# Ledger of designs, part 172: VH-VL binders against Cytochrome c oxidase assembly factor 8 (COA8)

Target 1, 167 residues: Cytochrome c oxidase assembly factor 8 (COA8), of Homo sapiens (Human) (q96il0)
Amino acid sequence: APERGAERRDTAPSGVSRFCPPRKSCHDWIGPPDKYSNLRPVHFYIPENESPLEQKLRKLRQETQEWNQQFWANQNLTFSKEKEEFIHSRLKTKGLGLRTESGQKATLNAEEMADFYKEFLSKNFQKHMYYNRDWYKRNFAITFFMGKVALERIWNKLKQKQKKRSN

## First folded at step 15 (VH-VL)

Design ng19 (from nf6 with heavy chain L104I; framework fv_ebronucimab)
Fold by ESMFold2-Fast, scan of step 15:
Structure ng19 (fold): chain C 167 residues (1-167), chain A 122 residues (1-122), chain B 111 residues (1-111)
Amino acid sequence: as target 1 above (167 residues)
Amino acid sequence: EVQLVESGGGLVQPGRSLRLSCAASGFTFEDYAMNWVRQAPGKGLEWVSGISWNSGDISYADSVQGRFTISRDNGKNSLYLQMNSLRAEDTALYFCAKDSRFFIGQGHFDVWGQGTMVTVSS
Amino acid sequence: QSELTQPRSVSGSPGQSVTISCTGSSSNIGAGYDVHWYQQHPGKAPKLLISGNSERPSGVPDRFSGSKSGNTASLTISGLQAEDEADYYCQSYDWSLEGWVFGTGTDVTVL
């Protein structure tokens, strides 16, 4: 559990503080890299008076982040698995064991591994193209809603200024 | 009560067209991807088409690509499937299914309609 | 057409456990996409039984459980009851087809 309540300024794991303006809720903060995806998640701070439009934007961003995290976690797992299979296959073809004389995992040299990297990139080219297309579709929707939320906030501030003047 | 109600099925001759509708109630229709799934008599489930919450992402099974068009009207809480160039192998019960997510491919189908029967025969 | 492979049928007596396998490929289950399970009684619409490999929706008995490893997912029904007699379908997403794929379906009979 965190040491202080929600009213406290957000702090990154490194100790870097994040600013919360006097009349505004705390900002989103970035967490440490996920073990599997190696991506840094954004943790959303929910303001007390979140509008329906702000809630929809947050949900769209959270869903997109979850999708992105899952894609890269799975890609990293696939890469690691296929890399091990490639190494084992090449060692078997050479008549070598999976362990060195010192008991460590046997490895291939950089020239041999270059074949694997080239094959992996080529094989996954279409998958990454489809990922990029879906990434842009999601971000266009998010950007549109960010604009709508920004306009809502500007209008609300102008409306608040108007009310303040009438008092 | 969350529910989906399909309509528009019937008997139609090969080569002709038919339009299916799905009326949604009890949830915020515009926040979820929607799907059509069919089941031929005595056979298994086959996904036909999906559409994201804002119609910005649409996908089709290869068997219907170029012949069927999925669309939605969020103001009317309705999903549609325009079926052109119908074939005997399109004969099936057509289900409307709600996704748990905004976009295609990330969620699961948490609500299903009862289905509408399409029979393509001369 | 169905992309994921399931056994045609499994059978058991009341109180026994049965397991249904669902085998995919590198473009769906093998790519790490979640597997969902649906139960369909004769003449009825499918009903969500398991989501996200192993999560039970509200109202689904705890005797239904799911798991996934590599290219294969499994649905286990423990304490088999007469009302479990139905068709069961797995489902996953396929990036190469850019769409959903269902399993071939498994008929569970309670003898």
Scores: ipSAE 0.647, ipTM 0.846, lowest interface PAE 1.3, mean pLDDT 86

Design ng20 (from nf6 with heavy chain L104K; framework fv_ebronucimab)
Fold by ESMFold2-Fast, scan of step 15:
Structure ng20 (fold): chain C 167 residues (1-167), chain A 122 residues (1-122), chain B 111 residues (1-111)
Amino acid sequence: as target 1 above (167 residues)
Amino acid sequence: EVQLVESGGGLVQPGRSLRLSCAASGFTFEDYAMNWVRQAPGKGLEWVSGISWNSGDISYADSVQGRFTISRDNGKNSLYLQMNSLRAEDTALYFCAKDSRFFKGQGHFDVWGQGTMVTVSS
Amino acid sequence: QSELTQPRSVSGSPGQSVTISCTGSSSNIGAGYDVHWYQQHPGKAPKLLISGNSERPSGVPDRFSGSKSGNTASLTISGLQAEDEADYYCQSYDWSLEGWVFGTGTDVTVL
């Protein structure tokens, strides 16, 4: 099953309709780890008078979050599938059945699994390098816009102070 | 009206250069990744190049790498493709296509231009 | 060259259903990237038909549906009509190419 192995055992079986932002949603809030990616999503608070710069920053952050969620969900799925295929292949090569006498799934020891982990890391090295490059590009853009938003807020605050001092 | 209009195509001899333009209107051009896609007469679609909203992420198909340069001018709502060292194999209708996202690779092409024809022959 | 594989042509009668397959590799569809579908009538630009494996844009009839499993995506056209006669292209992202790949294209003929 795609839900196997990566999530914590203590997560409740409650549906999505029971997740909601605390109180009035005046701040960003962090949800529980995603079933597939195992990453905690950020649900962004949208202020009533969001500026164009603030909206663009929020959208850049939301798109980057979706990208991260998709990457890790797919990576975890690939890991699980290839791990199961490796175990089945090795058991077949050893002349062993896929299940024990008790009907449980047969497994490999840690020494045998080390071969899988080395192969998986080697095979995915290029993919992870491209992921890191894309992360840096996205992070640079987000950081730049965070600075622009901060300057806008400082400027607006200064303008309000100036107006308040006038007679 | 959301629209993309390509221009700059024509008949050109092998080894020469041509520059294509794509004019965008009806949407916030600076917020979306843009792409060039070509289609040889009677053949299928081939992605040529893509550029992110801020020009920070650019990539090319292997067939054009080192010969073509994609660029954009967000102030002019325009996308460009500089084509150098043209070959007969570059003969195609060139489409400008808008991505639905800021960065290439995450969205889909929701708006297409009508294309501009490039013919490379002697 | 790392293009997605589609059947060259598919035919059906009005009112029938046809399905177009789109097969990729471990660097695109097999890596979990979404598949999008485009419809192209002769002499016209491609039009987005299905996005994100199965989502229909506004204005696209519910006769068009998409699905994805493993390395393969499928576009199904139910209740075939004469205006469905067109070329259909699938599209996905390829991480190793850092770019988009299109399918080889399928010509749908309504007999």
Scores: ipSAE 0.592, ipTM 0.820, lowest interface PAE 1.7, mean pLDDT 86

Design ng22 (from nf6 with heavy chain Q106H; framework fv_ebronucimab)
Fold by ESMFold2-Fast, scan of step 15:
Structure ng22 (fold): chain C 167 residues (1-167), chain A 122 residues (1-122), chain B 111 residues (1-111)
Amino acid sequence: as target 1 above (167 residues)
Amino acid sequence: EVQLVESGGGLVQPGRSLRLSCAASGFTFEDYAMNWVRQAPGKGLEWVSGISWNSGDISYADSVQGRFTISRDNGKNSLYLQMNSLRAEDTALYFCAKDSRFFLGHGHFDVWGQGTMVTVSS
Amino acid sequence: QSELTQPRSVSGSPGQSVTISCTGSSSNIGAGYDVHWYQQHPGKAPKLLISGNSERPSGVPDRFSGSKSGNTASLTISGLQAEDEADYYCQSYDWSLEGWVFGTGTDVTVL
């Protein structure tokens, strides 16, 4: 008997396919959200006849994805740590324990948490401006190489058509 | 095969100018960001300047801002550093270094030249 | 601060382990940027030793290892050998400077 459970375990994270064999996707695969960045990674399909220019575009997109994931993973980690520190500090100031009588983690009200959110956003304003500027630069480069790939594909089609006429 | 070769260093008087060159070979120069790093005698490494693959993104250390100009010629596989208003504190071995990531990636420096010595003294 | 802080020197005997710390700030290591390590022998150009916090390039012995937590990265040299006597520099990117920062450097002496 087939070991269906073992096969399912071996496919984690689960892949998606359309009209291609399940084991060999003919298009890009989108994974589950990353634990730290909460962004879905794209696993790029590599054609057997990928041109050097197409390879450059793919690598640029992969590097941009890694940069984007690194930024948000750290931002989310920083938010979580500072939020926990803020909550613990305020609870100690009030003379309250870290847990309620029911054993759950003690929380602050919405007005107190609003103070934290405002402080966090203000503190990170310059960092976010830097991120947006760098994101713009990266998208410019991606667009530039997408244009080059498009022109290459048009040129290749024209050459193929001309070859057929010359035969 | 993959190498960076610096040139243009020498003895120069304070207040004058000097132009450094870095010749690249063995890789597709136009695809990578390039950097200048210096090291004063007996001291540590200091990043000086960086330039993106297409010269569209350029940055400088505060210590050289307004005095040094980084540039590249992708057709000649060459990186340059124009140093103006030189000071005694600019005395250092100047290294050319390649970024490991394509275009705009901020990776490690995977290829280093041997350096060219710049001495600023009267 | 504008550079990463390393101890000036560390020393050990052959076969021992030494660890070099590299402390940054919220604009570089604390912002999640990777830490890279370079080894420099006297009169030579720096050589990449560890990339991306913990990855060894081909040709680098497995007795060199790297790690990172919060604002601090560490380089550990196990089974210390005479040839490891060199200067070691950490490196990270700093978004507020829009450039690279190197560590102050650590001189490793094999006694």
Scores: ipSAE 0.476, ipTM 0.770, lowest interface PAE 2.7, mean pLDDT 85

Design ng23 (from nf6 with heavy chain S55D G56A; framework fv_ebronucimab)
Fold by ESMFold2-Fast, scan of step 15:
Structure ng23 (fold): chain C 167 residues (1-167), chain A 122 residues (1-122), chain B 111 residues (1-111)
Amino acid sequence: as target 1 above (167 residues)
Amino acid sequence: EVQLVESGGGLVQPGRSLRLSCAASGFTFEDYAMNWVRQAPGKGLEWVSGISWNDADISYADSVQGRFTISRDNGKNSLYLQMNSLRAEDTALYFCAKDSRFFLGQGHFDVWGQGTMVTVSS
Amino acid sequence: QSELTQPRSVSGSPGQSVTISCTGSSSNIGAGYDVHWYQQHPGKAPKLLISGNSERPSGVPDRFSGSKSGNTASLTISGLQAEDEADYYCQSYDWSLEGWVFGTGTDVTVL
């Protein structure tokens, strides 16, 4: 008898393969979430006739994505490590084991974790403030270049249509 | 030929000003963050200031904050360091260094100039 | 500003291995920022030796290797040669200073 509730993430390996681009892909594609940052990377398509402006936009987007991925990978690792250390120290203080009788990792209730979250947010406030400022600086530059690329493409299309009309 | 050439160094009295220049060639200057790094005679490297590709991100070492101003002219492929209120402690060889990225804090310094000597003495 | 801590000097004989440590804090190496290494021969500008903790630029021999663990990075020079006599500096980014920090520098002597 099949147990529907016991279904594993059978599509996880299939999901990874589903994010591989076709051999002649002409579009950007999105990968699976990164193990550490938990963000989905965008893999950028490079057209054969990429303009210098389009190339600069792509490079700015790629660099910003790498920066964002590294920031959150590091932040998530730090959070997970400190959270586990906090839980272990509290459980040891209470004389409790690290695992429940069901074999799951022992956890603290929301009220007990409140002090950890408050301290973690306080310790990382300045770091997150600098991250947000830099995120805005990067995205304003990207948005500006997206606009320039859009105007370039519209202008080129309009010029092509005018030439066809006059011929 | 990728190259950075610093100029503008010299002997200057305490309290006065000096402006350093760095001329870049052989790469697309406007696509990279740029940095100034100094080295006092017989001492180690000290990062002084950095500027992103588009001037939007500028940072300074605490030792020079409020006295030095970094700037760039992408049309001239040039980096500048305006040094005001100079102190004896600012005596050093000043290197221009190219970052591998557009913005500060993510790359590494892949190209260095030979440096220009600044001596602050009475 | 704060510096990354390196030993003042290390020495070895030709063919031996030497390791240079670079210790930072929770605002730089400990925060997960990459460590880069530069080699400086007397009277010359620094040259990039290792980027991104362990990556070698073109032209750098494979006897140079880098690693990072926690708040400490290490540069190892195996098969030590006379031409390796130089000063070595580590570098990382510090989010609290919003800038780059260099190590105190290590003088490598080949005896």
Scores: ipSAE 0.657, ipTM 0.857, lowest interface PAE 1.2, mean pLDDT 86

Design ng24 (from nf6 with heavy chain S55T; framework fv_ebronucimab)
Fold by ESMFold2-Fast, scan of step 15:
Structure ng24 (fold): chain C 167 residues (1-167), chain A 122 residues (1-122), chain B 111 residues (1-111)
Amino acid sequence: as target 1 above (167 residues)
Amino acid sequence: EVQLVESGGGLVQPGRSLRLSCAASGFTFEDYAMNWVRQAPGKGLEWVSGISWNTGDISYADSVQGRFTISRDNGKNSLYLQMNSLRAEDTALYFCAKDSRFFLGQGHFDVWGQGTMVTVSS
Amino acid sequence: QSELTQPRSVSGSPGQSVTISCTGSSSNIGAGYDVHWYQQHPGKAPKLLISGNSERPSGVPDRFSGSKSGNTASLTISGLQAEDEADYYCQSYDWSLEGWVFGTGTDVTVL
């Protein structure tokens, strides 16, 4: 699979900005990938007559998005930092400089990097398991409230239809 | 206005039980995680337990795990702490604290009660 | 249980600046969790002073500022005043404990 949001970071061929939601949108809008988390934020449309239940669902979704964005921004930062520290440490141990003769950053081969990936994955395994558990708890709550909002909208339509029939 | 009022503290013998209550007013109680924080006389703050908005997530400090039970009644805007097998080291002022978020771990404690004193002594 | 490490006390004269450090570990501050600060006057409940590393709630003077780098957060009180004499606590979330951790507390004295 391609890296998160790599191709989607490009602007539209028409030159349309992707950094702000459309001013007169009547629906949710998906933004460009965040620089740190690589996740695309959803900008939520707020109806003028939003019910308390609809507001709660939106706030649950917004809070979950913020939580998810922060988790992956921090995880990506930690990965990048520890990867760079690992590479620098190994190069120093070998008596090698931090840059190649061409001026590029010196790198380790795939076999040498395998040690880092194994250590990083094992060290972060429990953290990721807790993240997944919390992700499911949050999405269960969101799904439950999506169902409640759907039922509220059906009920309101039925009530409006009954009132029209009685008139 | 926005308030948290704790009650139920008192003098209790070691090994006995006590139930603390926290009454919330001035905000939509059911939308926020709630926490208990304690402070022993002359000592610092220690988080005791937290419960998410829908009771779907509950957590405890290691020092109280298995002895204390946090619960909430969203219909009554109330938070509870059932304390069993009390020890002298549980002697503290117990604060009720409102989280700024629905779920545990993401927010901060934006509203605090004045606390209720629990003294565990023979 | 893991606590965040703060100096026991700091002191300063009126009009001076003091800084309180708060050091955590890789499971809390080092994992990227925000740091919050609370002020507690004797006999009173704690009051939120700084949220999300550096945000001031309404009513908190701009003399109070927060920052975070790596495993350490700092609270700076500039233009120190007599009413700033209080205990200060940092707070963060610890994913391995699945709970909140508070700092050991710092007693600020205005000399």
Scores: ipSAE 0.652, ipTM 0.857, lowest interface PAE 1.3, mean pLDDT 87

Design ng25 (from nf6 with heavy chain I58T; framework fv_ebronucimab)
Fold by ESMFold2-Fast, scan of step 15:
Structure ng25 (fold): chain C 167 residues (1-167), chain A 122 residues (1-122), chain B 111 residues (1-111)
Amino acid sequence: as target 1 above (167 residues)
Amino acid sequence: EVQLVESGGGLVQPGRSLRLSCAASGFTFEDYAMNWVRQAPGKGLEWVSGISWNSGDTSYADSVQGRFTISRDNGKNSLYLQMNSLRAEDTALYFCAKDSRFFLGQGHFDVWGQGTMVTVSS
Amino acid sequence: QSELTQPRSVSGSPGQSVTISCTGSSSNIGAGYDVHWYQQHPGKAPKLLISGNSERPSGVPDRFSGSKSGNTASLTISGLQAEDEADYYCQSYDWSLEGWVFGTGTDVTVL
């Protein structure tokens, strides 16, 4: 276990980076969770000598992150709205108000809520299946380009070593 | 100059095939999804097909599924639509449209060609 | 395939405001997908007018504005001008069709 590396944290508990070495050694920064998607965004570091291939990889990753953030923000919003609509509809059917006399939000018991969860999961099964398929497609493309970037970096290092040896 | 130029349209008999081409210039073609959109005379826009930046994903409107095939050649900056088993209802001006994103379903169509007319008549 | 529903036509006088509605379903606009708007003059290719519900591309006047709520998006043209006489199409993505859907189109006439 590398104790020394583990001691040097450059990310606060909130996800905010507190440290950036010289430009070439800076890394990606992880932000706080988005209010709607509840996912932590990655802020990508752009090297001063970024190759076209590296730029393409970064853009693929950025686009995939935006897609993922938007999907979960919309899914969470839909869940919350449909849950509230279900609760209000059931309370209206029972002749009950939306608030108790104590001012608390009126709720349904676990048995009644189970109906909502089953309906929501069933209704959204196909949508989530398509999401998972697209997520795999995006990650396969990203992984492939990560491999290309790694090979480019190896080749460039070999080329630099040969040039340095000649000079 | 960012430009899309369609070609290959013409008059064809029902049941025959036709291949449309779209030549792209002025942008990095391989970085964007591409789409075909058609418009019948005096009618609205209908999305026909799309293809992701790397050809890893293709999609089709139900009306053309199994008859049309979208493809691209990133080395030639070209998009294609192979149209088989043509029907009178396929008569339309066919536009090539550039997506703003690598993948299907996330962007918008920021560049359009002028279209190529396909007339299916006996 | 399902189309997004737009009024067939709207009309107004120069300087007035007109609004075009675009109504979808739970698999497209209702699922949270962005709505884009295109302007098409007779005999011309469509041109991007609004992207991502409300963003104007470079060169589009600020009198064009977009909004979205629930299953419906709207395009508003304020200070209507003769040059705005065109067909307008909304567009969104439909996850169940795995494809793009366009609106039925609205003809804007400047009287």
Scores: ipSAE 0.665, ipTM 0.860, lowest interface PAE 1.3, mean pLDDT 87

Design ng26 (from nf6 with heavy chain D57E; framework fv_ebronucimab)
Fold by ESMFold2-Fast, scan of step 15:
Structure ng26 (fold): chain C 167 residues (1-167), chain A 122 residues (1-122), chain B 111 residues (1-111)
Amino acid sequence: as target 1 above (167 residues)
Amino acid sequence: EVQLVESGGGLVQPGRSLRLSCAASGFTFEDYAMNWVRQAPGKGLEWVSGISWNSGEISYADSVQGRFTISRDNGKNSLYLQMNSLRAEDTALYFCAKDSRFFLGQGHFDVWGQGTMVTVSS
Amino acid sequence: QSELTQPRSVSGSPGQSVTISCTGSSSNIGAGYDVHWYQQHPGKAPKLLISGNSERPSGVPDRFSGSKSGNTASLTISGLQAEDEADYYCQSYDWSLEGWVFGTGTDVTVL
């Protein structure tokens, strides 16, 4: 085996590096915040001997993560768009340009923005309440399935110990 | 082959009840949300109700809220719709439709049954 | 408010293109929910034609295409064929109704 060993190159096609312990299997890892949702995704490790129960749990978790990412990406996009529209409308009413002479975006003071924030929060209150309810429902189901997987793993270990004792 | 077969439709008087069934085959029924969609004669599609893979999420159209109850039996690969206090405007062909996802509101309807006709008339 | 708005009918000659619009609101298409399209021939169940705004299921010809922008989605049928004569429905999810909404439906006539 040469002293000048092979370098580890754990990089996804997208340029995102994967983390794996040097002498054992990879485990789940948390990525950088998504550009649109600002949430950190979990990248799931798939065992070679994944059971049907483990596969279902992973798919439930992946689907919930996709749902969560999409919700916040859409919400952040809506907030940014409506904020820009509000600012532009107010600046036009004042007879002001959209940019300062330094080339930066013109903005409103905190008092002028208060009405926008109040309206945005009020308008989205029901949407966020439904999101929170559904978030809890999904996580209760996932937690229940995590328990089922844990019991399966305990049972499999007990079966292996039983086989060893029979020899 | 992946199939959904509805049954239980028929002629019923206003104010009475009817129970529809949908038998699923060819896929892992317990892994998908299921939906009921109806179509009145010569009219468009109207979503009626949906239920998630584990019955944890259930939703209804406003027009049927409080009168209809959706349920599923994953051990029997079956979806049900209990229809109470039936009205003339409930007259329609009722389709069973499979969602592409576990939970409500995230997928699309990739498999449809042939429908079962419900006629509410005196 | 509960339904997505489609034109009642569109028509074209064989080989031409037709486009069907589907207009929603801020609680469905405008909130970023995907739009799906279904084709229904007379006396038959609806069939999935386009999923997730623009994806074609296996067996759907590439002359069918979908797009979405803002509150509106569109289905375009290029190279119109006689067998395309059918009713077309868009569908999206509405968070305020906590349910699915279908379009009013469009009857496509091949002249």
Scores: ipSAE 0.671, ipTM 0.854, lowest interface PAE 1.2, mean pLDDT 87

Design ng27 (from nf6 with heavy chain Y32F; framework fv_ebronucimab)
Fold by ESMFold2-Fast, scan of step 15:
Structure ng27 (fold): chain C 167 residues (1-167), chain A 122 residues (1-122), chain B 111 residues (1-111)
Amino acid sequence: as target 1 above (167 residues)
Amino acid sequence: EVQLVESGGGLVQPGRSLRLSCAASGFTFEDFAMNWVRQAPGKGLEWVSGISWNSGDISYADSVQGRFTISRDNGKNSLYLQMNSLRAEDTALYFCAKDSRFFLGQGHFDVWGQGTMVTVSS
Amino acid sequence: QSELTQPRSVSGSPGQSVTISCTGSSSNIGAGYDVHWYQQHPGKAPKLLISGNSERPSGVPDRFSGSKSGNTASLTISGLQAEDEADYYCQSYDWSLEGWVFGTGTDVTVL
């Protein structure tokens, strides 16, 4: 049945989370933030009568989301790793242990951490600039294709009205 | 059959120009980024240039920046490389390579042509 | 760096395992970009061998495996066979160069 096909197409991947979209959903839905990237994924609804133009738009959006998720997952991992290395290096220089007496991770004061943040931002400035440029390029292409899909839908509706009026 | 066929290579004098073509068949050409990769005799692979599915993003290796121009014609399923101000170090076998993605930098090269030889010599 | 660093050559006997390293920098492999591997026989075009660090395309034997950690990726060929004698190239994307970078290439010799 068509309804079973629509439900099957709108099923979230089993590996993402136990959060489920509403049953019989015919629309895209937004999931919880990814643990690694901290970004909310969009789960795309795939209609049974998807046009080639609609399919291309969906694939462009899915590829861009995947790119964006991977960029921020990698960036967050790099940040966390370098932050931990910086803290360990500074504590070793001071002759301090890596854990507090309570067993919690030892940390540096705000002034020392400000040095790390300044260095990290400076080092990654060009990388983030290129990311922003690519993000705009991708979204410009997607927006243009959204316009094409909208025009296709308007044209199809006009064609249907014309045929109904010819009877 | 998914295939890429390069053409346009030959012997050319330093300072002159040459235009390479790559004809694609067996896949939806307009849905994929395309790349040029070269290999000098007895040397390794060097990426030359890439172009996204819609020509909205183009990039070049520093060694060819300002001299080479990549372009594509999706209606003809063709990729081009216009090579100007050729130098002896541009002598290489030039491969056309298909990206697995629409945009640059996210995929891998899943289909390669056989290459066309460019020799720059006086 | 404009290229990823690989050993010039590695050799082994039939049935042995060989590993090829591919070392990049913070602008490519170290930035988290995937590593892909290509096999090139003499006089032939390169052929995709491993994509996305460890994914094997259809038709590639499971003797070939890939891995990545930090700034380094590795290709391992187990049960080495005569047909594996070829040049092997790693590839990654470099955000600072805004382009692809290939490894220096490794010649695998089956003794």
Scores: ipSAE 0.672, ipTM 0.860, lowest interface PAE 1.2, mean pLDDT 87

